# Designs tried in a protein design chat: VHH binders against p49116. Part 30

Target 1, 238 residues: p49116
Amino acid sequence: EGPLLSDTHVTFKLTMPSPMPEYLNVHYICESASRLLFLSMHWARSIPAFQALGQDCNTSLVRACWNELFTLGLAQCAQVMSLSTILAAIVNHLQNSIQEDKLSGDRIKQVMEHIWKLQEFCNSMAKLDIDGYEYAYLKAIVLFSPDHPGLTSTSQIEKFQEKAQMELQDYVQKTYSEDTYRLARILVRLPALRLMSSNITEELFFTGLIGNVSIDSIIPYILKMETAEYNGQITGAS

## First folded at step 1 (VHH)

Design ob2 (framework vhh_ozoralizumab_d1)
Fold by ESMFold2-Fast, scan of step 1:
Structure ob2 (fold): chain B 238 residues (1-238), chain A 123 residues (1-123)
Amino acid sequence: as target 1 above (238 residues)
Amino acid sequence: EVQLVESGGGLVQPGGSLRLSCAASGFTFSDYWMYWVRQAPGKGLEWVSEINTGGSITKYPDSVKGRFTISRDNAKNTLYLQMNSLRPEDTAVYYCARGTPLYLIERYGMDVRGQGTLVTVSS
């Protein structure tokens, strides 16, 4: 069997809405996040191993890991997205909400903790200078996770995850041969993704796009979209 | 589906009391600020009360302060409004409303409202 990922799976190009508004608003944030989400799902769907698992398994896998894929995408595209500026705007809004008693202190603290965890994760990835190949394999490792409740075909999923891990190891050993511990430093970052609440991610980044519909509800439809529809979502139509 | 269903309205004499209830379904009730608003015949919507996610913060306009008490039971997904010392001016349709998401877009934004329950205060 050939490699799990080809060079085409390493390319991950986020096109931001243009122009950036003078003052950030929820619609701009949600549109930006939506483009990243669609790009991430299009990336996953393009993997032959993923396609081979079948539609039902594909849907279950993405429902289980979309938040981890999205968070890796935020880290990878942090500069393109000006993520620090977006998070600063959200923090400023939450601080104003505390001053005006519009949200409970407990809920604001919970959301602030999520933002701090997200910032810490993105900073750790930046400090490690994670490259495009490494991001592609990390995304594959979280995508082919066999340990989510309710999954079928777990043996096949585990096989693909192990293949992703081995190909990442081969890449890192050849490319960063002098840094014997690089792979370990990268892999110990992954458990933090499971601590990120998908509900809080959805509220912060998708509330203006989806309204009353959850991301879990739209995933099957996104995965079935024609290529032209994907291109429209990830680049935006004029 | 996201739904709010009010109950407890009726006819009451001036000086009387009523307790309104609002049953919430289709969303995580404990994540949202909740509101009571009312609309008197021929008038616009008037804010009556608000309560935070945990019930520790409540706010009222001067017109009802000291007479009305908002509360919530997150285990039962239910919002309450205890109305005491009712006046003819309190006659209105009372609506339960859900606040905007955590990332507030606008002040006093309400994204879901119920069908209302009629409260009539007259002799």
Scores: ipSAE 0.013, ipTM 0.166, lowest interface PAE 8.7, mean pLDDT 83
Fold by OpenDDE, second read of step 2:
Structure ob2 (fold): chain B 238 residues (1-238), chain A 123 residues (1-123)
Amino acid sequence: as target 1 above (238 residues)
Amino acid sequence: EVQLVESGGGLVQPGGSLRLSCAASGFTFSDYWMYWVRQAPGKGLEWVSEINTGGSITKYPDSVKGRFTISRDNAKNTLYLQMNSLRPEDTAVYYCARGTPLYLIERYGMDVRGQGTLVTVSS
C-alpha cells in the first residue's frame, strides 16, 4: 500500500469570514470555528485510509477525536484566525457574563483554564515551528487513535496510526536531520490535547451556532456535506 | 417517493410502555442515520433518539436516556422506539426522521419525516 498521506493532505487552508467585524461577535467566532471544524472533517474524509474504515466507524472516530483535531487546527491556523484576538473576545464575553451572574465561579474557572490551555498549546506549537507536514501527520495520529471506547476495526485503526507515526518519523528525519529529538518534542505535545474538554470547546466556539445541539450530533452530517452546502447552511443560520 | 409511516402511539398511563414503529420506503433505509423527534403541544420539535446505519451507535438526550431505546431492522426497513417509564411530559406527536442535520431541526423542521403518531401519557 502507498503512503497514508500525500502532499494533497498537507494543504490546510482556512478561509475566514469576510469582512471581519470591528468587534468580534459570537456569530463571527462561531462561523470561523465552524469553518475550521468543517475543514478538519473534510480533511479527514479525504484520506483513503479513513474512507476504508466505513461510514459508521468514521463517524465514531471523528466523534471521539473532533476536539483534538479542532484544536490542532486552531494551532495550525492561529495566525489566519487571529486566535489570540478571538480568545480575548471570548474572555471578554465571559467577563460580561460574570457581571451578570450567569455563571458560577467554578464554571468560570473551568472555562478560563480551558482557554489558557488552548492558548498555551497553540503557543507551544508555534514555538516548535510545526510545519504543514508535521501538522498533517499529527492530525492523522490523533484521528486514527485506537484507544477510544466503542470503536470498531481497532486493529485497522492502529495500523493506520502506526503508519502515520512512521511517516512522520521519516519526514522529520529527512527534513530536520540535525535535530535529533524533534520527533519526540512534537509527539510529547499530543497529551495536552486530551486534557482539554470537548464540552467546553463546544461552548466557547459553537454555542451561538448550534444552540442546544451538540457537535457530536451533527458530525455524521458534516462528514457527508459538500463544502458549498455546509457554507450555505452556516450562512442561513446567521 | 420517500415515505416514513409511524405507528404504535396511543394513550398510556404514567409508568407505562409503548413501542413505536416507523416503516420506511422509497429510499435505501440502511444508508441513513435515523432519528425520532417529538413535538409536544405548544412546543417545538425535540430530538429524542439517534441511530446509525448499522444500529451500533445510539444516542439520547438526558430527558429520555435510560427510558427510551431506539433500534432498527434494515431488512424490514423499520425503525423502532421502545419507550418505558413514560411520563406526562412525554406526551407528544412522535415522528420518524431520516438523516436530517439536528442543528437544522429547530429552524427548518425535518426535511423527511412521517406524519407522526400521537403518544399521550395521562392518568
Scores: ipSAE 0.020, ipTM 0.380, lowest interface PAE 5.5, mean pLDDT 88

Design ob3 (framework vhh_ozoralizumab_d1)
Fold by ESMFold2-Fast, scan of step 1:
Structure ob3 (fold): chain B 238 residues (1-238), chain A 120 residues (1-120)
Amino acid sequence: as target 1 above (238 residues)
Amino acid sequence: EVQLVESGGGLVQPGGSLRLSCAASGFTFSDYWMYWVRQAPGKGLEWVSEINTGGSITKYPDSVKGRFTISRDNAKNTLYLQMNSLRPEDTAVYYCAKTPSFLRYGSDYRGQGTLVTVSS
């Protein structure tokens, strides 16, 4: 009968690779993104309700929602990451590499639309001044989404999502008591996360992964990492 | 300690078949998703297949889909890869792994490998 999330789930601290190179490259961007992805999955696996669903359900949930969790993480950690600088570098690299290429203009348009949607989402969250508790509950709401294809235990997942929604409501009403419409403003931002392609996110941020591996293939491994191994990942120790 | 021992590799002609096995020890095999990865001479690691804890979910890249089948026997702590319609491009050392490939921050947790050579 405890709360869905504890104070430990509010703490979300990204450790960036350092020093930042003079010219951003795919390896630095990929390392930064990988640390955020690992942090996001370690956050999810620490939730008792998530653990209670079992390993196969956990893997299926994260495979379905990793892009939404990752995007929320980008918004939450935008200042720490200097996300605007990273996105500007990606845009410049894309424009420079593609201007002399015979690649489809339609593909360029899709990728640029994705970047603009990502920027708009991060800007909207910044304007709302979303706090750490609100981010934790928004991540829980997207994590416990019962409506992804192929999921089992959908009724239990829905109950956990409803619990996340209720606890977010209680928090916002107590903390921002004079802003009666704050919760509604926050929640209407979430559907935008599902309009963003996980394949394009993977192309933009994870091109530097070795072994032709996909994020989908990495997810079960990350979810089974021991704490010491995870700590090695986020500090860059190898 | 985690130990993975691959076997079943060999020389086979194009169009032939081989079945690889991986004997796992030092961890609770039934609790982990398992993977096959390969490394062709002078090339990097390439993900070949993955399987969930119970064996109900499997995934393959387009390069092997329809030709390779991953399976597992949790009672025997053994992972399998059935390879059909083999091509010269499938020539590689095959590794079973607890990770899909070598990650820049992670350990491989893979065995010594088994060599598959597809040649006439």
Scores: ipSAE 0.013, ipTM 0.453, lowest interface PAE 8.0, mean pLDDT 85

Design ob4 (framework vhh_ozoralizumab_d1)
Fold by ESMFold2-Fast, scan of step 1:
Order: structure tokens, then sequence, then C-alpha cells
Structure ob4 (fold): chain B 238 residues (1-238), chain A 121 residues (1-121)
């Protein structure tokens, strides 16, 4: 049958809030992260194979993997976001919180370790010079993960994941024909995504959400959004 | 929406004991550090205790260390505070609070409505 992803699925353009404030704050970080999350979910919705699984399966898949998709998006958009600057500002805030005795040192250590893991991941992807096609297929491999608890249609999900892996292999072997170990170097990066706590990601990037709303609770609404409504979110026009 | 509902407060004599409970809903309780904070009449919020996700790490300020014990039951989404050897200065509204790295844990955003503990004869 046809390819899992088309050239349209390679395009991944993050529009940042403007201007960047002189000092970083929770609201700017949250708006930037929310735009990336919306972009990531809209990307997933556009895949015909994803649509074919049906609404309930789509919601379950994204709830299971949103942190992995989001982290891949952070790596892909790290330069556009000035992610290193955002993380440095967060680290400075956490260190000041220790000094002011506002947060537990153990909690701050746990969050700092998460930030270091995130930086390691983004740096490894940057050093490998992962291109847009490779990111699209890595996101597809993560999205079509059949091994999350509570999923239905696992045989079909596994088939789509294998198709994503096959198409990534074909792309890498054709495009980087002289680098025989490139695919292996890329794929060994993926397990690190599952070691990153979705709760720490939520606290780092989404703490500015009003009404104590969780990412799990908004996922079904994002997936149901009309195209015009989605565009309002990613451009900040609404 | 995050909801925290404290219970178990009441009037006790000095030297008495009391057990507070906090029922959590609207989030995955087992994924968050949890806290007890208190506010005495006419004073600011004071941190009382904290517990990690699995309950293996607990911390207390010197003012309650050795007298108070924090614990959690992740299967029941419930946080507890066992208070022993209560003193008049422990009189306060006690609040259950959820972790947040960018907000004081003792702010209203991730805190319940509280339960009153009065220690007097």
Amino acid sequence: as target 1 above (238 residues)
Amino acid sequence: EVQLVESGGGLVQPGGSLRLSCAASGFTFSDYWMYWVRQAPGKGLEWVSEINTGGSITKYPDSVKGRFTISRDNAKNTLYLQMNSLRPEDTAVYYCARDSIFRPLYTSQYRGQGTLVTVSS
C-alpha cells in the first residue's frame, strides 16, 4: 500500500510567541510549550493511518506517548525555541528556590536530573544532525507504540510502527548511504524518551495552565479541534 | 481539575493526638510529591511535612520532627498526617498541597480548603 508518511508530514514549523521577554517567565514558557504540544497533536491527526484507528484509539495513543512526542518536538525545535536559554533560566530559578528554602532539595535534584536528561537527549540529536524526515519517522515510531498498557487494536498499531521503522530504514540507507551505522545511532536514542517523567515535563513546561488542568484532560479536546481553532492556538490569534 | 479535601481536624487537649486525611482527585496522585502546610491565626503559611511519590522519603521542620508522621496510600489516593504530642502552638488550619516547581507549594492553586486543628484545654 502507500507510504505511511507523505512529504507534508515532514513539515514541522513552530511559531513562537513574540517578542521573547527580557526575563523568562512561567507564562511565556507555558505558551511556547502549548504551541509545540498543539503542533505535535495536529501533526499526529494529519496521518491517515492514525485517523484509521478511530477516535478512542487515537486518544489512548496520544495520552500514552504525548511526553515522548513533545520531547522529540523540543529536540527538533530547540533552536527556534532557544530551549537552552529556557532550561538555563529554569535551573537558575530552581537554585534560587533551594537558597530561599521554598522547595525540597530532593525535589529540586529530581527536577534538575530531568533537565540534564532532556539536555543530553537534545544534544545527542543535534550532534547526529537529525533531519526533518528522520524526526517525522521517529515521531511515527513513538506514536504507533503497541506496548502501552490499556491499548486496543494493538496488532494494527504494531503494523504501523513496523511500517514506520521500515520507511525510516529505507530513507536513511538511501540518503546517508556512506554512513552504515547511522540508523543504529538514531534508534538507540529512543529508549531515553521513556525514562523521562511526563509529570516533571508537565510541571516544567505547563505549570502556567489555568485551573489546574492536566495534559491528560485536554488531549481529547485538542484532538477534536477544527483546523481554524487549531490555527488560532498555534499562532496565538485567539 | 485538581481537588484536595482535608478532614480529621478538631479540638484536642495539649499532649493529645490527631490524624488528618486528604482525599485527592483530578490527577494521578501516585505521580506527585505531597505536602502538609498550616496557617495559624494571624500568621502566614508554614511548611509542616513532605512525602515523595512512593512514600520512601519524608521530611519535617524541627518544629514538628519526632511528633508528626506523614504517609500516603496511593491505591486510595489519600494523604495522612499523624500528629502526636500536640501543643497549643500547633493550632492552625492544616492544608493538603500538591507539588509545583514554579509556585510555592503553600499557595491556593494546588491546596485544599483546609481542616481546623485547635489545641487547648
Scores: ipSAE 0.016, ipTM 0.390, lowest interface PAE 5.8, mean pLDDT 85

Design ob5 (framework vhh_ozoralizumab_d1)
Fold by ESMFold2-Fast, scan of step 1:
Structure ob5 (fold): chain B 238 residues (1-238), chain A 120 residues (1-120)
Amino acid sequence: as target 1 above (238 residues)
Amino acid sequence: EVQLVESGGGLVQPGGSLRLSCAASGFTFSDYWMYWVRQAPGKGLEWVSEINTGGSITKYPDSVKGRFTISRDNAKNTLYLQMNSLRPEDTAVYYCAADYGWDSYEFDYRGQGTLVTVSS
């Protein structure tokens, strides 16, 4: 009937913890990443099509794609997060861990390769100058991916993904009418998100989580969170 | 390992043409803006051209604008520089380079270069 996304879904405002500590640490990085994760889950919950899939299906969908949504969020919020500074602090920590013989060289290599892939992705998005509407539709395309193992209602998910693709095409052709190949350049960035390990993302950004819980285990609770509880998490007010 | 291998340089008369190629491997070529830079004997590096990921945006300094054309083939991981109306002041080693954003120090994204000599 109507559009898949409204103008309210274009707004994506990350509020960083304040003040920034004198020395970056895993707790500050985790708090920043957690706010972005909560913002991303709240964004997904606000889409009527997402709610129409039902709780079991929409929870499975987010469990399958949270790393892709999170990585798009990192790229979109790279400046407000000072992501380059956070990644430099992580690299410094990893280099110190090698010297103290606390992590194997093979493990450090895997993590460094992941950081390089993340930097590649964020840099490519910055070079393309992806706008807020484009980010909203790219997030919708990865959210409504029908090809994850174990999903039900795949035909309905595919229809929502196709609608997201069509609305992105309409937006890009209208807004960037002189750049005939822009849509293709944007869309070919998406497969890189599937090459990034969710386990390594979790290790890099979420090591400070209380109780050593997995992101997969907290997703259902975030999706069920009352508005007041959500506001407490993203603002840190109480 | 990341490799950039330039080719196509040589000796050419003033007013002549050359086409340079750069074969890229070990990274996702299609995710990078690519550059041609040159270094004349006894001088510093000079930017010659740049091209975006999809090839739709190209930029040149006034010294080569209208004479040089940068292009890329993402299917072949290859960057090109078509050089027309060559002048003695174009004599330099030409390097292709990739912009990796925040961690350019980790990868050597400049190749060994290819020598272009414009002389009678």
Scores: ipSAE 0.000, ipTM 0.093, lowest interface PAE 18.1, mean pLDDT 81

Design ob6 (framework vhh_ozoralizumab_d1)
Fold by OpenDDE, second read of step 2:
Structure ob6 (fold): chain B 238 residues (1-238), chain A 121 residues (1-121)
Amino acid sequence: as target 1 above (238 residues)
Amino acid sequence: EVQLVESGGGLVQPGGSLRLSCAASGFTFSDYWMYWVRQAPGKGLEWVSEINTGGSITKYPDSVKGRFTISRDNAKNTLYLQMNSLRPEDTAVYYCARDEYSLYDSGFDIRGQGTLVTVSS
């Protein structure tokens, strides 16, 4: 029984659609987000412990935590994605919708607050200068969360989460020995992820996806998708 | 060859019920998540139900939630859709679908010929 994560799981390289348009339209935003989502899901799939849980449990886990994984991915890939620019574009799009009276005042507030929370979270992670290993372990911790309703194999999931936490602790102690409280500072960021609405995230980043199909509904497809097929999707959508 | 054959469609009045069936062949049915999708005249494909391999996980869009029930019999290689409280807007060709995904397409190309459901007074 080796470590939960290996060095291979630290690599998290997002490839953006090219070229970047002068105006970030909804299509570009959705494509970028989709790539990140796919990358995140396939990252999870690459973990042996994840594979060991079986297809149904895997699907349930990802459905429960995809928003958190996606958000961590946004933070990790914020620079490559030009996330600030993307969010600005989203806000601009929303403003246009507001002018057309398509959204209620309450909904507008909700969406804007969500965008703010996303921005703040990503900024906080940048301020902490979270490295690739730490991101990998944090993603594992949120992935193997046993506290979601309806999960099977909760005992095993809990063990995997504990293992992720322990490995993170060991890594931080080893790598950042002079920063005694770094682990705590990192872990206290995780609750912010639970404050974010998956529905709003979906609306903001994935409105250009298939009609009435939800992220939840496509997760099984993403998890079953072959790497080659994924790559084909990336190249075809650009 | 993978084959899906839908049946059970027909004409019903609003508030009526139908049960659709889908016979699967040419693949290990029990290994796949299955879906029902529908296409109304002049509209695109719409996802209407999802079920996992063992039937323990089912999902529905809000448009059909509480009215439609997906189920499967792996021993019979058959997928079912119980449709209750049918509405005129449910009028469509209904398809049984298996694993296929495209980012900007419905991705439900692996499906049968469909069965027509018409809800009209």
Scores: ipSAE 0.008, ipTM 0.251, lowest interface PAE 10.0, mean pLDDT 88
Fold by ESMFold2-Fast, scan of step 1:
Structure ob6 (fold): chain B 238 residues (1-238), chain A 121 residues (1-121)
Amino acid sequence: as target 1 above (238 residues)
Amino acid sequence: EVQLVESGGGLVQPGGSLRLSCAASGFTFSDYWMYWVRQAPGKGLEWVSEINTGGSITKYPDSVKGRFTISRDNAKNTLYLQMNSLRPEDTAVYYCARDEYSLYDSGFDIRGQGTLVTVSS
């Protein structure tokens, strides 16, 4: 018993690298994205229900949903990141790459379609004016997804997801009592997260992190970090 | 495993010629832009030439333009650099590189040991 999330789980503050670059800088984009990823992993690890599932299950869950968590984080932090400016700069770079014949037309098309889906998602969340409590519960719903292949403790995961949904409903009904359909409008946004390619997200935001290392391969190491190491990554204090 | 193996370097007198080769394996050679880069003693890497996937587009810096010719044989997975009118300042280790897969920038994915070219009397 007890709530799935506490007030401490609502706090989600991204510290951006400085100084701000004048033009597209892949290192700045990757550093910003890495901080968001580490913040998201630290957030997940801090949930008692998540810890209760055990290390192997925790690793499997995060490997399966990191792209959805990261995308929700991009939407939540879009203003502090100036995400629209970053995406516009990437689009401009890709258009120039078409003229130089450096990337295949099919590849550029796939990446452009991904950027448009991401922009659409972030715009829909901004229009709904999603608050910090709502983002926390949406992340919990995504994190405790029982339908990923290879998961153990599927019944417990489903129980935690249902608890997240119930607590979100209670919060929305109490806080936005005059908007009867708000919860439905929020929840119908979630399926779009599963249509976004994790491979394209990785190339857009993590290309400068490590050459041949995938996000999937580093997740077990991130989840085993001590709290001080997490804090160092999310503030860039290292 | 991706492999790039350079050969054809050696000692040559000023005004001489050399033909460098790069044997590629472990990837679809015809899908990548390819580069020659060099490193002179005590200096950083210098871009020497680039060639597109089909060989129809080639680029050179002014320092080698008109003297060096890059070409490729996609059937043999081999990259070439024909070097004419060699000068002492062309002395360097020459590396074959494939385009690093990146949405943002072209990088030089160097895998081999290079081939030494010494231009001296």
Scores: ipSAE 0.085, ipTM 0.409, lowest interface PAE 4.1, mean pLDDT 86

Design ob7 (framework vhh_ozoralizumab_d1)
Fold by ESMFold2-Fast, scan of step 1:
Structure ob7 (fold): chain B 238 residues (1-238), chain A 120 residues (1-120)
Amino acid sequence: as target 1 above (238 residues)
Amino acid sequence: EVQLVESGGGLVQPGGSLRLSCAASGFTFSDYWMYWVRQAPGKGLEWVSEINTGGSITKYPDSVKGRFTISRDNAKNTLYLQMNSLRPEDTAVYYCATLGFRSYPSTQHRGQGTLVTVSS
């Protein structure tokens, strides 16, 4: 038995590509995003409860929620990534694509609305001053979502989600005892993650690095990687 | 230097109409998609409408669809927003903006705004 998450699952350290370019470009943005994605998936696969569900269920869960995990990771790592600067660079790239007639206005509208929703989410999390323990449990609540279509073992997944919620409540109640409504304010932020289209996230952050390979295609591979191989990916080892 | 100057805002009663204008200079207006965005007191920016370079494509969110009409005059470098059946919820500072620049919308690449107050 024991807690759903240990202290090792609270640690979430993103290593940015180096050297930092003089001007942000698609390669730097995509490599940074890829490292965050790999870090997020390694975090998930390290949870004993997650491992206990088995490989097929693990793959289905991560395929269903990678965008929500990634978005939480963007919010958590916003400062180390200089996320506001990255989003500004993405907007600049999109503007150039409009001017050169490379993308339709409808497509760019969808992308710009998505960027607004993403910025609003990250700003709300920053304003709430979410800590590392809270982020770990929010990621666990998202990961163990029993309501995605096609999942097996939904009762077990729901059990783990409820355990994550209970442990988050215990943490918030003891750590922020003076703030009676903090838990409620944190939890009501989660539905906004479902407004983030995974297809648009993929195009914003991953097109330059993974080409035409979908995130869905690489998830099973990432989840099966040995720790040493995985560490090479998140550090960009040469 | 890109400049966008909004005008036409004011106080109007619910059910009334206003026509906003945006005078653009410092860039080739006819090469850029144009947008209207608004900010209500204490709220974030909300996209209100968009129009393509030639004016043949226009888009609106459900909150204003059927009530607002965006148009442009490329010969005059001017963007318009015709607002009908105004509601108290439409009270906001309205900005015109373009996607030809780094930030969207940003203070550098949107105008100073024009205040629309819908109140009885």
Scores: ipSAE 0.000, ipTM 0.101, lowest interface PAE 17.7, mean pLDDT 80

Design ob8 (framework vhh_ozoralizumab_d1)
Fold by ESMFold2-Fast, scan of step 1:
Structure ob8 (fold): chain B 238 residues (1-238), chain A 122 residues (1-122)
Amino acid sequence: as target 1 above (238 residues)
Amino acid sequence: EVQLVESGGGLVQPGGSLRLSCAASGFTFSDYWMYWVRQAPGKGLEWVSEINTGGSITKYPDSVKGRFTISRDNAKNTLYLQMNSLRPEDTAVYYCAKPYSGFLTKYSPDYRGQGTLVTVSS
């Protein structure tokens, strides 16, 4: 029957906080990342196939894959976010932290390796010139991953993932007909997302969250937001 | 799952001593600066002490400097606060705290346990 994703699911527009400060701070980075996270979760919850799985399954899926969705979003929105500038500011702060002995050398090394992996991933996506349709289907493939521990309805999730893969293949073969190996080059980028620590992503981008709030704890709340409440978060409106 | 469990609080007379302990789990304890913070009845949160990853650097506000000593045992994932020469104004719930990120805001005790009550009174 109908396609897994519609044209409305290809549209992915991030609105950045304004004005941009002269010197990047933790609050600006956190606000920017939060807007991307909210946009990513709203994108997921708008998919009819996702809605059909039910609230409990939806929460479990997003808890398992939010880091992969977020990283794909960072790559897709890298220019809008000035991601390279944000990462440079984080690296500068880490270098200062070494001098002040605020973190162990081993932890700093882990965080620097994560930043390197993130930069390499975003660079590879930029070199491939991944378009909006391709990003939408890659996000669908990681969202409908049946192989996370503790999931229910795994057969239905696998069916949706296979449908996403098939529709991506059809799109790429039709749109980039002269590039016989494009799909393979795109798909081999996905395993790298699973190697990136969600805890380190959370530390880098969400450290400005008020109180003892983890992404894991906020996911059910974001997924239950009404459209008006969600719009207030992404636009900064009261 | 990050957990911080404080113990060692109680009633003590002015001039007395107490040793607080904090058992940490669910994160790599040796990678983070750790903090003690307190909240007196009806008052705001007050920073009490901080310690670096290896335990070689410690910091205190003037209100407790020379009386309190923070230390850590990374092998046991445990944080300690030795409190000497206690005063009635030290009466508070004491919390063990870790920074959420550590590297962006060293004085932000973003995560804390349930606390342990210290009462200094005759």
Scores: ipSAE 0.000, ipTM 0.163, lowest interface PAE 13.0, mean pLDDT 83

Design ob9 (framework vhh_ozoralizumab_d1)
Fold by ESMFold2-Fast, scan of step 1:
Parts: sequence; structure tokens; C-alpha cells
Structure ob9 (fold): chain B 238 residues (1-238), chain A 118 residues (1-118)
Amino acid sequence: as target 1 above (238 residues)
Amino acid sequence: EVQLVESGGGLVQPGGSLRLSCAASGFTFSDYWMYWVRQAPGKGLEWVSEINTGGSITKYPDSVKGRFTISRDNAKNTLYLQMNSLRPEDTAVYYCARGGYLSPFQYRGQGTLVTVSS
């Protein structure tokens, strides 16, 4: 009966592998990204409304929106991750690949466009100075998207999305009462998330996954992980 | 999702031949350089062969040059490795690979085992 999100859902603390190496490598980037992905999945599974939808619906929703959740997480944790440094390292490796003629020019162009879109998204969120409450509700709006193909219980999902939108509106109106159009400026950023390729995100951030395992294939296992095992992953305590 | 599925491995005697195949999906196969890499028991990955987008350029390390031939069929999204004059030291799991931004062998399949007896 209460609010969709509690104060526990506003807290989103990423613990980075330490120390950051002088020269970034595939292992560090993949471990950092995996921690953010695990944190994002744990965040989602901790929401009572999400739990109420049931396992099959939970898996389908996260498979549909993990890239949007991950991208919001990148924006929220950009400073903690030194995301600009990670992206610069990826661009340097990409430029080396061009010099060695190891990749298709069209694919390189697609990836550079993706990196540019990601940088622009993160810069726009930083310029708007999005706070922790706003990020929590934006992630909830993305998570409870009823319009992905193949979903069941779409009416219930839509009601949770509407609840997220109403609670975000209430928060923004009370906290930023003199900025009448802040909510509109924030919400207009969300459509860009659906234009981001999940395949390119996997290639950039999860290239170190053993056995060429896709994010889609591991999502059910991440969602079923016990809290202790999950905490080991995000703190690096194994 | 980049998917690579190798087949054609097996047990052969020294001097024998095998033809490996790799079925590619989830990307425009004809736009990418493709690679074969192998991993012998207890060792790291070793580059075995590479081929350009159109199949006109192929490269090999000295260890397999003259014995192995890489080829591709862009209409079928399939990569091949013809292995002749096989030696015991060719025993390894063979992987089909496509390049990514941090490595020419970023995407690999599950592999196919080649065992050359004695």
C-alpha cells in the first residue's frame, strides 16, 4: 500500500575494483561494468512491486531493459567509475584497431556513434544535476515499461510505471518547486536510452566475460543469486 | 548477439586432415575479418589464421603455414579451416573468433576439439 520505492532504493553505491590500474585493460573494465550490472539487478529485485510480478515476468522485464538500467547506472556513477577515462581508453583501443585494419569501418563507425550518444546522455544528466531520488524513479520508470514485446501482466506493469511517474512528479514539485519544467526536461532524456544498442554495450563493457556468454543468458542467474553471493560480487570479496 | 558455433573436430592420426567449420550469426559476417585461434592443454591462446572480409587476404604463423588454409563463404555466413599434414602439437581446442575493440579475438565460440594421436 505504501510508496513504490523506499529510502533503501534511493541508495545506489558502486564499489570499484581497487586500485585503478595506470593503463586500463579488459579485465578492469569488465569487472567494473559487472559490478554495476549486479548492483542494478539487485536494486530491481529488491523492489516489492517487482517481486510481486513473479519470476517469469521479472526475467522478461530485465532482459528487455537491462541496457537502459545499465546506462542510467553509468550516468549516475560516472564520477565514481571515472567513466570518461574508461571511454577514452576504449576509443584509444578502437583507434589502434583501425590502424591495424582488424575491424570493419562500418562497425567502428557504429561503435563511435554509440560512445558519442553515451557521452551526450551522461553529460545531459550531469548538466541537469539529477539527484538520487530522481535516478531511482527514472530507473523504476524504465524497469516497469509495459510496451516491450512478449510481456505478460502488462496492465499491472503499466500501473507500477504510472505510480513511479506520479511519485517522481510529487518529489520534483516539492523539492524543486520554483522550476516548473524540470520534470519535462528530465523525462525527455529517457527516449534516447531505447536508441542505445545493447549489443554494442555488451561489446564495450562485457568483453571479458568467459565463454562468450551474453548478458541475456546470465540475467536469470543474476536475479536468482542469494544476497550473500551478490554482495561478494559488488564488493570484490568473492 | 554475436554467435559463433564451431564443428568438424575429432581424432586423427599424424599426417591426417580435418576441415573445421564455424557458423556465424548475430552480425553482418561479410563486414568482419575472421580468425581461428587454438588452445592446447595447459597453454594460452595461440593465433592460427586470419582472413579479410572478401577472402582475398589470408595470414598464418610459421607453425601452420603451408599446412592450414582459412576460407570463408559469405553467402552462408560460414568460416572454414582446412588442416592438412596434422602433427601431435596441433592437438588443441580450436575457436572461431571475431574482433572487437580491445582484442582481435574478443568474440569466440565454444570451440571444437582436435586430437592428433601420438
Scores: ipSAE 0.000, ipTM 0.172, lowest interface PAE 13.4, mean pLDDT 83

